VH-VL binders against Large ribosomal subunit protein eL28 (rpl28). Designs and how they scored, part 2

Target 1, 132 residues: Large ribosomal subunit protein eL28 (rpl28), of Dictyostelium discoideum (Social amoeba) (q9gs21)
Amino acid sequence: MSQDLVWSIIKKNNAFLKSSHGLTLSAEPGNLRNKNSLKYSGLARRTTIDVAAVNGKVVVSSKIVKKAAFPAQSKKTTTFSTVNTRKTARFVKTLATQYAPELRAAALGRLHRVQSALRSAKKAAARKAKKN
Short names: E, the ipSAE of ESMFold2; O, the ipSAE of OpenDDE; V2, 0.75 times the mean of E and O plus 0.25 times the DockQ between their complexes.

## First folded at step 1 (VH-VL)

Design B1_s6 (framework fv_bexmarilimab)
Fold by ESMFold2-Fast, scan of step 1:
Structure B1_s6 (fold): chain C 132 residues (1-132), chain A 123 residues (1-123), chain B 108 residues (1-108)
Amino acid sequence: as target 1 above (132 residues)
Amino acid sequence: QVTLKESGPTLVKPTQTLTLTCSFSGFSLSTSGVGIGWIRQPPGKALEWLAHIYWDDDKRYNPALKSRLTISKDTSKNQVVLTMTNMDPVDTATYYCARSEYVYDSDYYFDYWGQGTLVTVSS
Amino acid sequence: EIVLTQSPGTLSLSPGERATLSCTASQSVSSSYLHWYQQKPGKAPKLLIYGASSRATGVPSRFSGSGSGTDYTLTISSLQPEDFATYYCQQYGSSPLTFGQGTKLEIK
């Protein structure tokens, strides 16, 4: 459910952004102060962050969506090895901080689970090879 | 009421290590979006950011001083500790700790500051 | 790193006058990441404006901030005696977090 969790959080965040257009804001940790902000919906960028395991590597994907006068979208993917755990975490933190701060904790949690699963799979495969 | 207070030695000899503690009340450093930064100001000079620690234990250091700095937190004691190695007379400054906020429409501003502690480095 | 340049370095004015303080960034910074502080002699800085234009709690309406991209401005519409202080802008749109060198507002 780790991938579904990130997607669910992105959907909830999108609903919150819609409600900032004069609708009642959803009750979420840290959102009470933002309820009084005149600039909440004025942020020029919305992004989605995805972390997945592809061919034994960690792949971080992002989509940046600009609103208002010129709607534009850009998608980027970056691939990391399991050996560069801290470097990958730094990248995800920076990406989330810059474009989707509300997703930072969830994206890091997803990254941890993906990295852990990849390490476990490699270790299990190595043990099987040695046993025979 | 939110309060922060710096504590540590006021006089340090060259080459020694400085350890400063920021003790706070009125908030938790486990709250999403909250962090504590350390900022210094040499007499008559501008503010210089040193280090930051966040609710998720993420740490940031000024690259110019990174090799000399360590920041850590003890959430149960409501304390953040900054350690700076190899002190020099040019490191003489008032050292501040300050609470930072990370919110949707505004990010990493310091809304509450400690009173500051003057640290003099001399032989 | 992003360098914040404040101008003028010193601004000499009389009570009742309008003060305009500038902060220029070496690279574009989102307004969400630009903040202003006031510092009086011997005291810690105090948050004045956050996110370029939002007044902090308890800050009088005579203080206003504006700007985007590389150019930011702090305006004090009618100076009071207690407003004579040093003002700093700060960004964290990019690491490392940086402050400007300050503008000292002094009585003429």
Scores: ipSAE 0.000, ipTM 0.502, lowest interface PAE 19.3, mean pLDDT 76

Design B2_a12 (from B2_s7 with heavy chain G100D T101Q Y103W W104L T105G G107Y A108Y I111Y; framework fv_bexmarilimab)
Fold by ESMFold2-Fast, scan of step 1:
Structure B2_a12 (fold): chain C 132 residues (1-132), chain A 122 residues (1-122), chain B 108 residues (1-108)
Amino acid sequence: as target 1 above (132 residues)
Amino acid sequence: QVTLKESGPTLVKPTQTLTLTCSFSGFSLSTYGMGIGWIRQPPGKALEWLAHIYWDDDKRYNPALKSRLTISKDTSKNQVVLTMTNMDPVDTATYYCARDQEWLGEYYFDYWGQGTLVTVSS
Amino acid sequence: EIVLTQSPGTLSLSPGERATLSCTASQSVSSDYLHWYQQKPGKAPKLLIYDASSRATGVPSRFSGSGSGTDYTLTISSLQPEDFATYYCQQYDSYPYTFGQGTKLEIK
């Protein structure tokens, strides 16, 4: 890797910590693996499951659109602390199993990435607080 | 607290349609994430999942039997109904209904009905 | 569909012995979606272990589950007379939901 790339990564990390309170880790609501495909696209899917970091917490939302239900859609949103990793995983699995079993692996992968990022951010923030 | 019970005919002739009702108490199928599944077991054989219905009326069917199955719910009566068309002697089995997990709970069939034996013969 | 294969088909043991029952999946299954049921003759299945290793309410501590990926095990540390039954594993990870063919635990 170049020095410019290293500097860019450092800047992103500093920006992440500085904006941690309002940081959104979901770049595409309803696209769990950030893939441009019919399986993961919110536009092509009947059901979407999104996992995001909002104000230092994990937010899980689901949007259920029924093929025969015009114009009906249902949205549920639930907020979790980063301490209850297993409880959050169970919730995501329940949503995926019930409404979009084909999204299960992608949803859990996204959850693990979101939780990992939040824990890394908290650890980095704690380290910086000690130095100041 | 939680109970489920299957009801319907115990004898069905070949080519007829089977209708089974699952009556339950101690929970509501209007709770987000709740569901009821139907499972059957031919005498001396393994369990086979048939169909599932969820709180929001979403439905899943075993693809091997999908063309023959219809599942519906009446949340006001705490009932789920399964119909299976074109019955054959091979469909002779004990039929169970079972509760799926709660919205934030573990994901398994936690309560089962006692089962109802359906015999298909002339 | 995911096929679950249980082994052995029949396990003959005496009270007081340790029983080990295996369940192998044709594809990887998350441990959080692998469950075990106990079925006695003429009765409905009863949930025994959920999420591979968690005991259901009222299940004695002699029952334990373990495993991940494609390989799962149910262990009974010291068999009691009431434990002789058929045991089924089930995956809830992928549609259609599937069960193993069962392991019959019988008295030697």
Scores: ipSAE 0.006, ipTM 0.505, lowest interface PAE 13.4, mean pLDDT 76

Design B2_a4 (framework fv_bexmarilimab)
Fold by ESMFold2-Fast, scan of step 1:
Parts: C-alpha cells; structure tokens; sequence
Structure B2_a4 (fold): chain C 132 residues (1-132), chain A 123 residues (1-123), chain B 108 residues (1-108)
C-alpha cells in the first residue's frame, strides 16, 4: 500500500550509471516532481542498501559484496519503529557514510518516503477504526 | 528571494490566547525537506525554540510549552499559524518564524528568518 | 534537554583582533547538528555556520567553526566593525532544539 518502493544500489565495476526521474510527495495534491531528486552515480559499488516497510516498521538492509576467487555476500538487517525517526535516520546516514557515501542522499530520501507512508497508513487505520 | 514575515497582535492581556501568522514567499511548504519553525526571544535574553511544522505536516512542540501550543499550515496561502494559550507577562518576547531547510534529512538549520514581532503581555 | 553553555558571556576586542567563542554541550552532540547564528541589535538572527564547520552562503572566510562531541568553537580571524554582535550556538541533534545563552562581542 505504501507503493513498496525499494531502493537497490547494485554493484558496478568502473561503470558510470545515471538514473533520472523524480517524485517528492507533499501535503499538496499534485506532488512535486524534480528530475534531479532521484539521481545517483558512482564508479564502483561494493554495497547494496535497501529501506522498506515491513509489518508497520522500517527495515534497513545492507549487503556487502566481497572480492574473492569464489565471491561471497553478507547481509545485515536492522528494524526500527516509526516513533524513533531520528534514531533511524542517524543509522541510515552512518551506514551510507561508511559503505556508500555517494548514495547517502538517495537512501535518506527513501527512508523519508517509507516513514511518511507508514505515518499515513497509521492515520488511515485510526480513521477506519472510528468509522467502524 | 526568500522572505518571511510575522503578523499578529502586539499587545495581549494575561490569560488570553496569542495567534501569530508567518507569511512567506520564495519557496513552498510542499517542497521536500522544507519546514517552518517558531522561535522567541524575551528582551535581553536567549533564543527559545517553540515549535515547527514540516512539508509532510509533521509537527513538534517544545515539551515545556506543548500544552499551550498549536501549529498549523496552509500551503496554498504560504502561511503557518502558531497559537499559544493562557498568555502570561513572562511570555513577553519577540517572536520569529524561520525556514527550516535541509537537503539531507539529518542536516536541518534555520536559514532564513522573519524580522520578528514584539508581543507584550500586560494588563 | 541538551543545555548549551557559551563562554565568555561578553568579549571586548578591537577591530583587527582574533575572536574565539566557545560552546559546550551538556551531552555529546553530533557536529552535523551544531550551528552558529549572528544577531545584531534589533534584528533577527542570521545563519553563520552550519554542521559545526560549514560557512553559510555569503558568510566571509574570516568566520570558521570547529569542534565535536561536547566542545565547539567559533573563530573570527580578523574582526571587522560589522562583526560586533551577539553569537548563539544551537543544537539540532535532539528535541527540544536548544540555543546557548549567547556571547556578546563588543568594541573595547
């Protein structure tokens, strides 16, 4: 219901990628769209960072791709409640700064959208409860 | 050019409710990462943060004053309204509205301020 | 709430001198959330330094900020007449957002 936007930052070796489409949800109908808001680029990526809504909570996941003759990947997942938005944002910023600084803005933007969707869903559920 | 301006009564009697309006131009509160905060300053004293409201209608109040404060926005009019109930002479201060701007959700600051409006509370 | 204590309360200097203003937090604050504002008599505060060390648009290079954790400093390398004002630090790390009590920079 939130729209299930999942940001996956795929590993690239010396490839320049640029994705350009923007949508910023606002209180006003019509939403703001900015072609530059959702751009990302990088020369090499060794980390995937995902932010999603799961069971009314924010779930932040990271995958690190290791170099080896037989490549291995490890995944870590941390879950946050919607009431602790500042703590969740600090975690995402720290994670991005440590592993993928070029993608910090995109990860934080995704986090904000997930948190906003969860708050909206909570308000809608409260209205439905009063109606019933 | 970004501008903000506070408006409302300059004199309030004890126990009355104060209503202040912040009118702004040069940006929209529908823009991601934008908000308006209210800060006050009693004569000769330090700044005190009161409340803020963000583009997504997220609201926060200073816990010391939360029971007395209400903040709302009208994005189509480019206005934010603060109400403060049960005014007391100690609430005499210059009241400012300021834009909270951040590109990164963790990097917020008050980058443009209104000129301020002095509100005197006396009988 | 996080209490910010500024020192000194008043600093009397002459144009051309270096000013060093301190801000101490009652608990650790990330440098990304410590800001400095300048306020002249009868006017609104103006953003001077954000994220502890980044100069706001249009702020002269003589202004610099530094620090981390609980200890932050604002430095003005060579005072100009227009720099005599009150300076406030602010934390944005935890609500309620708080300001220091201010340091008044005055002409000797």
Amino acid sequence: as target 1 above (132 residues)
Amino acid sequence: QVTLKESGPTLVKPTQTLTLTCSFSGFSLSTYGMGIGWIRQPPGKALEWLAHIYWDDDKRYNPALKSRLTISKDTSKNQVVLTMTNMDPVDTATYYCARESYYDILTGYFDYWGQGTLVTVSS
Amino acid sequence: EIVLTQSPGTLSLSPGERATLSCTASQSVSSDYLHWYQQKPGKAPKLLIYDASSRATGVPSRFSGSGSGTDYTLTISSLQPEDFATYYCQQYDSYPYTFGQGTKLEIK
Scores: ipSAE 0.006, ipTM 0.535, lowest interface PAE 12.5, mean pLDDT 76

Design B2_a8 (framework fv_bexmarilimab)
Fold by ESMFold2-Fast, scan of step 1:
Structure B2_a8 (fold): chain C 132 residues (1-132), chain A 121 residues (1-121), chain B 108 residues (1-108)
Amino acid sequence: as target 1 above (132 residues)
Amino acid sequence: QVTLKESGPTLVKPTQTLTLTCSFSGFSLSTYGMGIGWIRQPPGKALEWLAHIYWDDDKRYNPALKSRLTISKDTSKNQVVLTMTNMDPVDTATYYCAREDYGDYWYFDLWGQGTLVTVSS
Amino acid sequence: EIVLTQSPGTLSLSPGERATLSCTASQSVSSDYLHWYQQKPGKAPKLLIYDASSRATGVPSRFSGSGSGTDYTLTISSLQPEDFATYYCQQYDSYPYTFGQGTKLEIK
């Protein structure tokens, strides 16, 4: 995807952080790339990376779909507190590098927006409490 | 290899505007999470954060100096420019630019060598 | 703004001794955003410890950091001659980012 498309997706999803929704990014090896990928279509991996705010925490999910005659799925979910935001970023980068390098920039950008929104929400809540 | 280097005038007269450029290589400010911060240090004193700019053009300024500071980037030239108006002798300091990576780091991992700016008539 | 107070201002020790440097924040700081830098005269600061307790690449094992909330500590278990420098703590949790005033480690 182009940088403009990635940016558009990220901007559209920022507003829904308070509703605990996530941004899902997917990659399918060999899709729209080259003819030789056809040899491995039955063994291709499809990976999705999701970063969401859930109950004041950052949740990073990955889903790997193994293609064969019988579909098999592996879903992994890791939850991070706001105290460990930097460790969350490192985890997302490692995850993307391992499974879907083309999603790395978008996933990290999404994480930044999720973490920023959570901090803003906590600060706003604290400010409102002080007024009362 | 990541390199950062500050450039600009070494001598500034009181009331003049200071313009400093941070030139870097080995990374791009188009990369998600990347940023450049400016920090200064008066002779024999502590470090003071001035401003930063990130890949998405998010700009933050130290409130104590906000009215005097402007930060901008030129991604194609790998440069970040800091402008500080109405210079005073108390602004004499070594000015550093440093790399930030919001996505991976949350610290200043690499610093330029610094440039000493003296404010004197 | 979060004020970071470092103590002592100057610490005079001999090589081989243990150094303990303190950094106290005026309000709670996430440990993920408390960092330590080493600065030698005429040089730019060098990242030493990040996330309160993680050593930066190439930093010797004699350096360790600890702490949470408002109280943080940098420890050097056995001082080497090259360790005599000024050490700064920094918080990156709240805008504006702030540094402590520094602790100068000098040879006795």
Scores: ipSAE 0.006, ipTM 0.553, lowest interface PAE 11.8, mean pLDDT 78

Design B2_c2 (framework fv_bexmarilimab)
Fold by ESMFold2-Fast, scan of step 1:
Structure B2_c2 (fold): chain C 132 residues (1-132), chain A 118 residues (1-118), chain B 108 residues (1-108)
Amino acid sequence: as target 1 above (132 residues)
Amino acid sequence: QVTLKESGPTLVKPTQTLTLTCSFSGFSLSTYGMGIGWIRQPPGKALEWLAHIYWDDDKRYNPALKSRLTISKDTSKNQVVLTMTNMDPVDTATYYCARESWGYFDYWGQGTLVTVSS
Amino acid sequence: EIVLTQSPGTLSLSPGERATLSCTASQSVSSDYLHWYQQKPGKAPKLLIYDASSRATGVPSRFSGSGSGTDYTLTISSLQPEDFATYYCQQYDSYPYTFGQGTKLEIK
């Protein structure tokens, strides 16, 4: 892939992540010298944390860049039930504290909203079952 | 709070095998992206990286010492063990374990001085 | 392996002064594959700067990192008594990870 194409994708992705309304959170270490180096893309070294509701469960997705001789980027998805909210909160807090402390408050806030929505949905489903 | 502590013998004879244990708390080595590295420092000298192990069991060793080093983890006990064979007086150093995240060491144990002499 | 050379070996300054510490690599290190550590006598090293310029958790704003290619710098804008220590740079661009020989910052 050409450096020009990579740069275009990075600009678009950065705009999307910065404008995120709690959907996706990202952090990239600052570089006062030259953060736009052609050898190092912001996308390649970006850490992201996302929290979503999928099929009645909480899904936490993270993308962490591994650097050491061979730059590696890996995405991990972990699924949690809504009955174990403390375990899910500890996981998100630990993940954010380790890789993106600046995203911690936003990630926990999104987790709270996702958990509240799922709890409300379960409560509504229970009420429908009783009426039917 | 993240804490790490090295344990093992402080005195080793030449040709013997050194086994050091890193015990940690405040995080899990099953956490994505997390690892433990071992670094040593001979008296009055620079830091030297020895080995690391990551959450996914990815192991790397300093090529200068590769044939002498073995690293393993016990995630359930929150421990990482480093073994170094055929100890020599030049291996006298303070040995540190440290939490590693993507190539940097953000929390270190206090270090344990290992003296190699007859 | 990449050899890191730090200069000066010893830097003598007074509290309130600015300190500039250099780290030079024998081969080009990717612009953010370099970290800085502080070590006080008898103590373990402490991470100060990671990925060339990012300040570690709890590290005061007077510490800053910069540089690219083979030349990297750690700057302490206004020295405090607790800042007198030995400073090490480390690269993780290639295995084995390597450290510089250290710069000792001592009271004048």
Scores: ipSAE 0.000, ipTM 0.510, lowest interface PAE 17.4, mean pLDDT 77

Design B2_c9 (framework fv_bexmarilimab)
Fold by ESMFold2-Fast, scan of step 1:
Structure B2_c9 (fold): chain C 132 residues (1-132), chain A 119 residues (1-119), chain B 108 residues (1-108)
Amino acid sequence: as target 1 above (132 residues)
Amino acid sequence: QVTLKESGPTLVKPTQTLTLTCSFSGFSLSTYGMGIGWIRQPPGKALEWLAHIYWDDDKRYNPALKSRLTISKDTSKNQVVLTMTNMDPVDTATYYCARYDEGWYFDYWGQGTLVTVSS
Amino acid sequence: EIVLTQSPGTLSLSPGERATLSCTASQSVSSDYLHWYQQKPGKAPKLLIYDASSRATGVPSRFSGSGSGTDYTLTISSLQPEDFATYYCQQYDSYPYTFGQGTKLEIK
């Protein structure tokens, strides 16, 4: 994923936080670097980490997909309030370290942007109320 | 090991443009969530945040100084450059560059470079 | 912008004493986006406390941070000689980032 695209999606979501759909980060070689897909043969694992703003809260999800064979996929979702930024960051770090270390920095950057967007929306609402 | 170091002129005349370079090692500014900021401190005074740049080239400037500041990065050289126009004696300060850990706080700082604006 | 006011401006104490430093914000700082830095003469600032209450790596347990909203406190439970320095609070709740004017801890 393009870092500029991630920022653009975050800015768009700031205007429509109630309707936020989130952004998914992938450790899949074919999605991030198509040439790396050619080097992988046999069984490979793909992991996605999703950090989204949903109804004023931060939602972190993870999903593991096996290449070439599919037992039931496992999806885990955890919801955090904006006042628990430290706990949310620790959770994201732990999740990324366990499942996709190469996505750790990207997931944390996404978390930071989601939290900033939520804070900006809250301040915009407060500013609008004060003008009345 | 993470290191940052500021470089540039130590003496600047009033009305001139100051260009400072932050050279770093031990991390890449291509890493998602990473950023570098510039902070200055006049002798005996408080810290003042000037600008920062993120991995995705997103730039933020202190509104009080925005018209005078430009920040850019060269990821291949591990450098961030700050330019400040129309220098004045009140701009005499130690200038620091610092890394944003995940964009939230300044975890590693350069040693600082004193820039004196005289005459 | 959010203005941070630190008090006292100067605090004169002896080693072994407890230091309490305050940082007051002109508007609420959300999500504990408040950090504390220590600066010794001629040196760059060093991160001490991030997110109001978390100690940075290598920072002794005598340092603690607390607070929320507009009122934040840095406490040093038993001053060591190396703790006499200037302390700054900083908020990251909104751009521009702002620092307090600093509290100077000096030896009596």
Scores: ipSAE 0.006, ipTM 0.525, lowest interface PAE 13.9, mean pLDDT 76

Design B2_d2 (framework fv_bexmarilimab; at its last look DockQ between E and O 0.04; V2 from the best seeds 0.00; counts 0 for: pae E 10.2 > 2, placed apart)
Fold by ESMFold2, look of step 2:
Structure B2_d2 (fold): chain C 132 residues (1-132), chain A 121 residues (1-121), chain B 108 residues (1-108)
Amino acid sequence: as target 1 above (132 residues)
Amino acid sequence: QVTLKESGPTLVKPTQTLTLTCSFSGFSLSTYGMGIGWIRQPPGKALEWLAHIYWDDDKRYNPALKSRLTISKDTSKNQVVLTMTNMDPVDTATYYCAREFDYGSEYFDYWGQGTLVTVSS
Amino acid sequence: EIVLTQSPGTLSLSPGERATLSCTASQSVSSDYLHWYQQKPGKAPKLLIYDASSRATGVPSRFSGSGSGTDYTLTISSLQPEDFATYYCQQYDSYPYTFGQGTKLEIK
């Protein structure tokens, strides 16, 4: 499915954020304020940060070019439950501040949207469970 | 303009419960990432963090005081309430509420003027 | 619990001099969560430096912060009369969140 179509579905339907399609959309420049990453192409384009909903959880992934002894790029994925919202925000802030400060605001904004969508989905599920 | 103001009794007897209200303007706890903390300062002494509450109702308490503290918010009234039970003369201090600027930033960027609470028989 | 020890307890200097205030943590603190506040008598604390080295809005450039791990420093490059106050460091890295005991900067 193309990223434009998936983005349109996510903007329209909160529940869609429970799928791995969220990882695909958050990797697009338009989801992390494309122009900001382009602005720092010579200094900060060595790293990317993605925040997405996968299977009802918050997944933070990054591609970081490590310095010094290991020139190969470092790829890391960390999964957070929706209960640990402060821990997730601290992790994203610290990661961006250290490795890609120009992405910090965009990454935290994306995190906000993902967490809000997951909370709305949980609230809707809880209301349905009470009705049953 | 961001403002915070603490209100409540200024004189409390030992064993009584203290209830303090932080009333604020210029921002809302409905804003993602926004939080309010409570900090106290005994006369002539250092600052001590007591508790905080965030927009999503995430709460934490200083573990030395946790059994005595309760924090709650009313987002529609722009208020945060701190309750502290079993007051003792050593709890005499100026009590401040303060705003945390941004989710994950975790510093106190605006403070109320403080209210001195004296605990005496 | 992370204890922040500030040194000196009192620093007596004249206007125009350079002030160096130390904050030492009992355990390593991420600089992203080490902050400095200024407090004048009878007033609430005011945020001065956040994330170890970033000046808060409206803070003059004569204030600077540095450090990492367990050792942090606040520097005032040329003291103004309004800078004589008590300064607190604060860590927000590890629960419970703690403040240093303060350094009182007074006129010699």
Scores: ipSAE 0.007, ipTM 0.586, lowest interface PAE 10.2, mean pLDDT 77
Fold by OpenDDE, look of step 2:
Structure B2_d2 (fold): chain C 132 residues (1-132), chain A 121 residues (1-121), chain B 108 residues (1-108)
Amino acid sequence: as target 1 above (132 residues)
Amino acid sequence: QVTLKESGPTLVKPTQTLTLTCSFSGFSLSTYGMGIGWIRQPPGKALEWLAHIYWDDDKRYNPALKSRLTISKDTSKNQVVLTMTNMDPVDTATYYCAREFDYGSEYFDYWGQGTLVTVSS
Amino acid sequence: EIVLTQSPGTLSLSPGERATLSCTASQSVSSDYLHWYQQKPGKAPKLLIYDASSRATGVPSRFSGSGSGTDYTLTISSLQPEDFATYYCQQYDSYPYTFGQGTKLEIK
């Protein structure tokens, strides 16, 4: 099934749609910008990149559908420690360049936000643990 | 746009209590990770952290001055108040309030302009 | 408390020169908890570097931070006229928050 066809079916009806301040957003996996659009749809796109925080770590994943006629997809997941920022960025950059150049900026942006959030969470936790 | 501004008396007599108010805009202390700190700087000297209040009303004080300091917040007014008792000429300084951002990040990204408080008889 | 000692106390340089400022901690401080501020006369401090090596928003690339453990460094690769100010390091590794005594960067 083509990306366009899938999108036409799910764009208004899927479990990941969220309403916020008059905007329709998407929480679907693989949506790097949480935008309800084909470009960022993790469900509709044949190739997607996802960057997420899981258990305090950065998790980068890719979905690749090689043949449109076959639903078979390959998913690769790589987990990084937050201390490996440069390596993770390089990985995401390479991955995006190879499989989805149009998502490079979004992927790197998400990575930055995820790492920032993880770092902030860690610091917040540390703050709570510290006593005068 | 984030702004902070200190207000209060600029002249205090020895043994009196100083009350300073930090009024801010562009953010809320109801937001997770937000905090306000007070820092002072005697003329020509270094910076000294005084106290901090967080979004969850957690408070921290400089141990050396803890007995003299009280910090509180009014989230609805976007204000933080610092009181310091038993003021002495040695407490003469520019007093700053500053924002701590990013889920409890330990740096101050926005500062008020500061208010000079002189302790003199 | 953690004492931060900055050196030199005063640094006299000319525009275009490289400036290297040191901040030494009395005990080990995580790089995540070491920050730098710039302060000009009559003004409030401005966040310059956070987490030892991350530039704050709007900070020119000529500013860089490095270090670990007890030794941290702020470097200005090519001094501009507006860079002459006092610089402070600050730590959040433990309470109380503490600042260095500052390094005054003045024009030669």
Scores: ipSAE 0.015, ipTM 0.653, lowest interface PAE 7.5, mean pLDDT 89
Fold by ESMFold2-Fast, scan of step 1:
Structure B2_d2 (fold): chain C 132 residues (1-132), chain A 121 residues (1-121), chain B 108 residues (1-108)
Amino acid sequence: as target 1 above (132 residues)
Amino acid sequence: QVTLKESGPTLVKPTQTLTLTCSFSGFSLSTYGMGIGWIRQPPGKALEWLAHIYWDDDKRYNPALKSRLTISKDTSKNQVVLTMTNMDPVDTATYYCAREFDYGSEYFDYWGQGTLVTVSS
Amino acid sequence: EIVLTQSPGTLSLSPGERATLSCTASQSVSSDYLHWYQQKPGKAPKLLIYDASSRATGVPSRFSGSGSGTDYTLTISSLQPEDFATYYCQQYDSYPYTFGQGTKLEIK
């Protein structure tokens, strides 16, 4: 069974999950100094995707930073029930694909763990209720 | 190693029910995100998706064939069964089962060898 | 349902040449919800490219995918003898999943 946990797309960038604080995932900071362009920008363009369990539901939060002469930033939170696993995964994938493709695998991996934990907890609670 | 194999009758008469079994190894349908899909291909024609079932028993059917299709799984036996009612000669095709990974990307990464089902009187 | 149309129907080329295969959707596919499969005579299809541009495990670097919206392309940069096969695109933006009719890549 251990081998079933390792799909190449799920396993990619697992280091991001280990280095993140809790369930927040950030794009790797680009080193803009002395790389390619021969110009230091000093600007951090950082999109974050946060996946958390809140009151038995999955909450996906994002901070999107758009490149512009005056960078724009937007924050959004969307809540999903645990029965909408595929809809939630598609939402996270679409979000990451559009704004931070480098975070896609890590965000989906985090979502997988959050959803699995919530289902395990719900099943355990139901099992305990039947035995009382 | 991941393997899948289709089994069932190779000859079916019109109006009969076809039952195909997909037997697999190297993974479990108890694993989150895992599923099995069924795809068919009539001789010389394109692929047509029929149905899929996932680890959580979520089932989807091609609407064109939904009234005729039933998909089920037996996780303990590593099997998925597809049933198709009221077979017609136009349903003659090679039937494939394939492992489907569904976690934002729904793709068929490993396929069975296929089984040719001929519908004739 | 989303109808996928592949062109050309048949492409005749020699080893070493570049192949470009097109897949056009009847309506916009969410940007990367498209896969490419390779099928050799008498064999099951094999996943080549998923999510429009990601190579599947074990697929050589000469295969690449691109595109968005309604227009998608599979490119093989330098054909090898084993690449002569039929190629199918597939969308999973909406149910039912649909496949194109296929492009047959044959040796000239």
Scores: ipSAE 0.015, ipTM 0.607, lowest interface PAE 7.0, mean pLDDT 80
ESMFold2 (binder alone), look of step 2: mean pLDDT 91; pTM 0.930

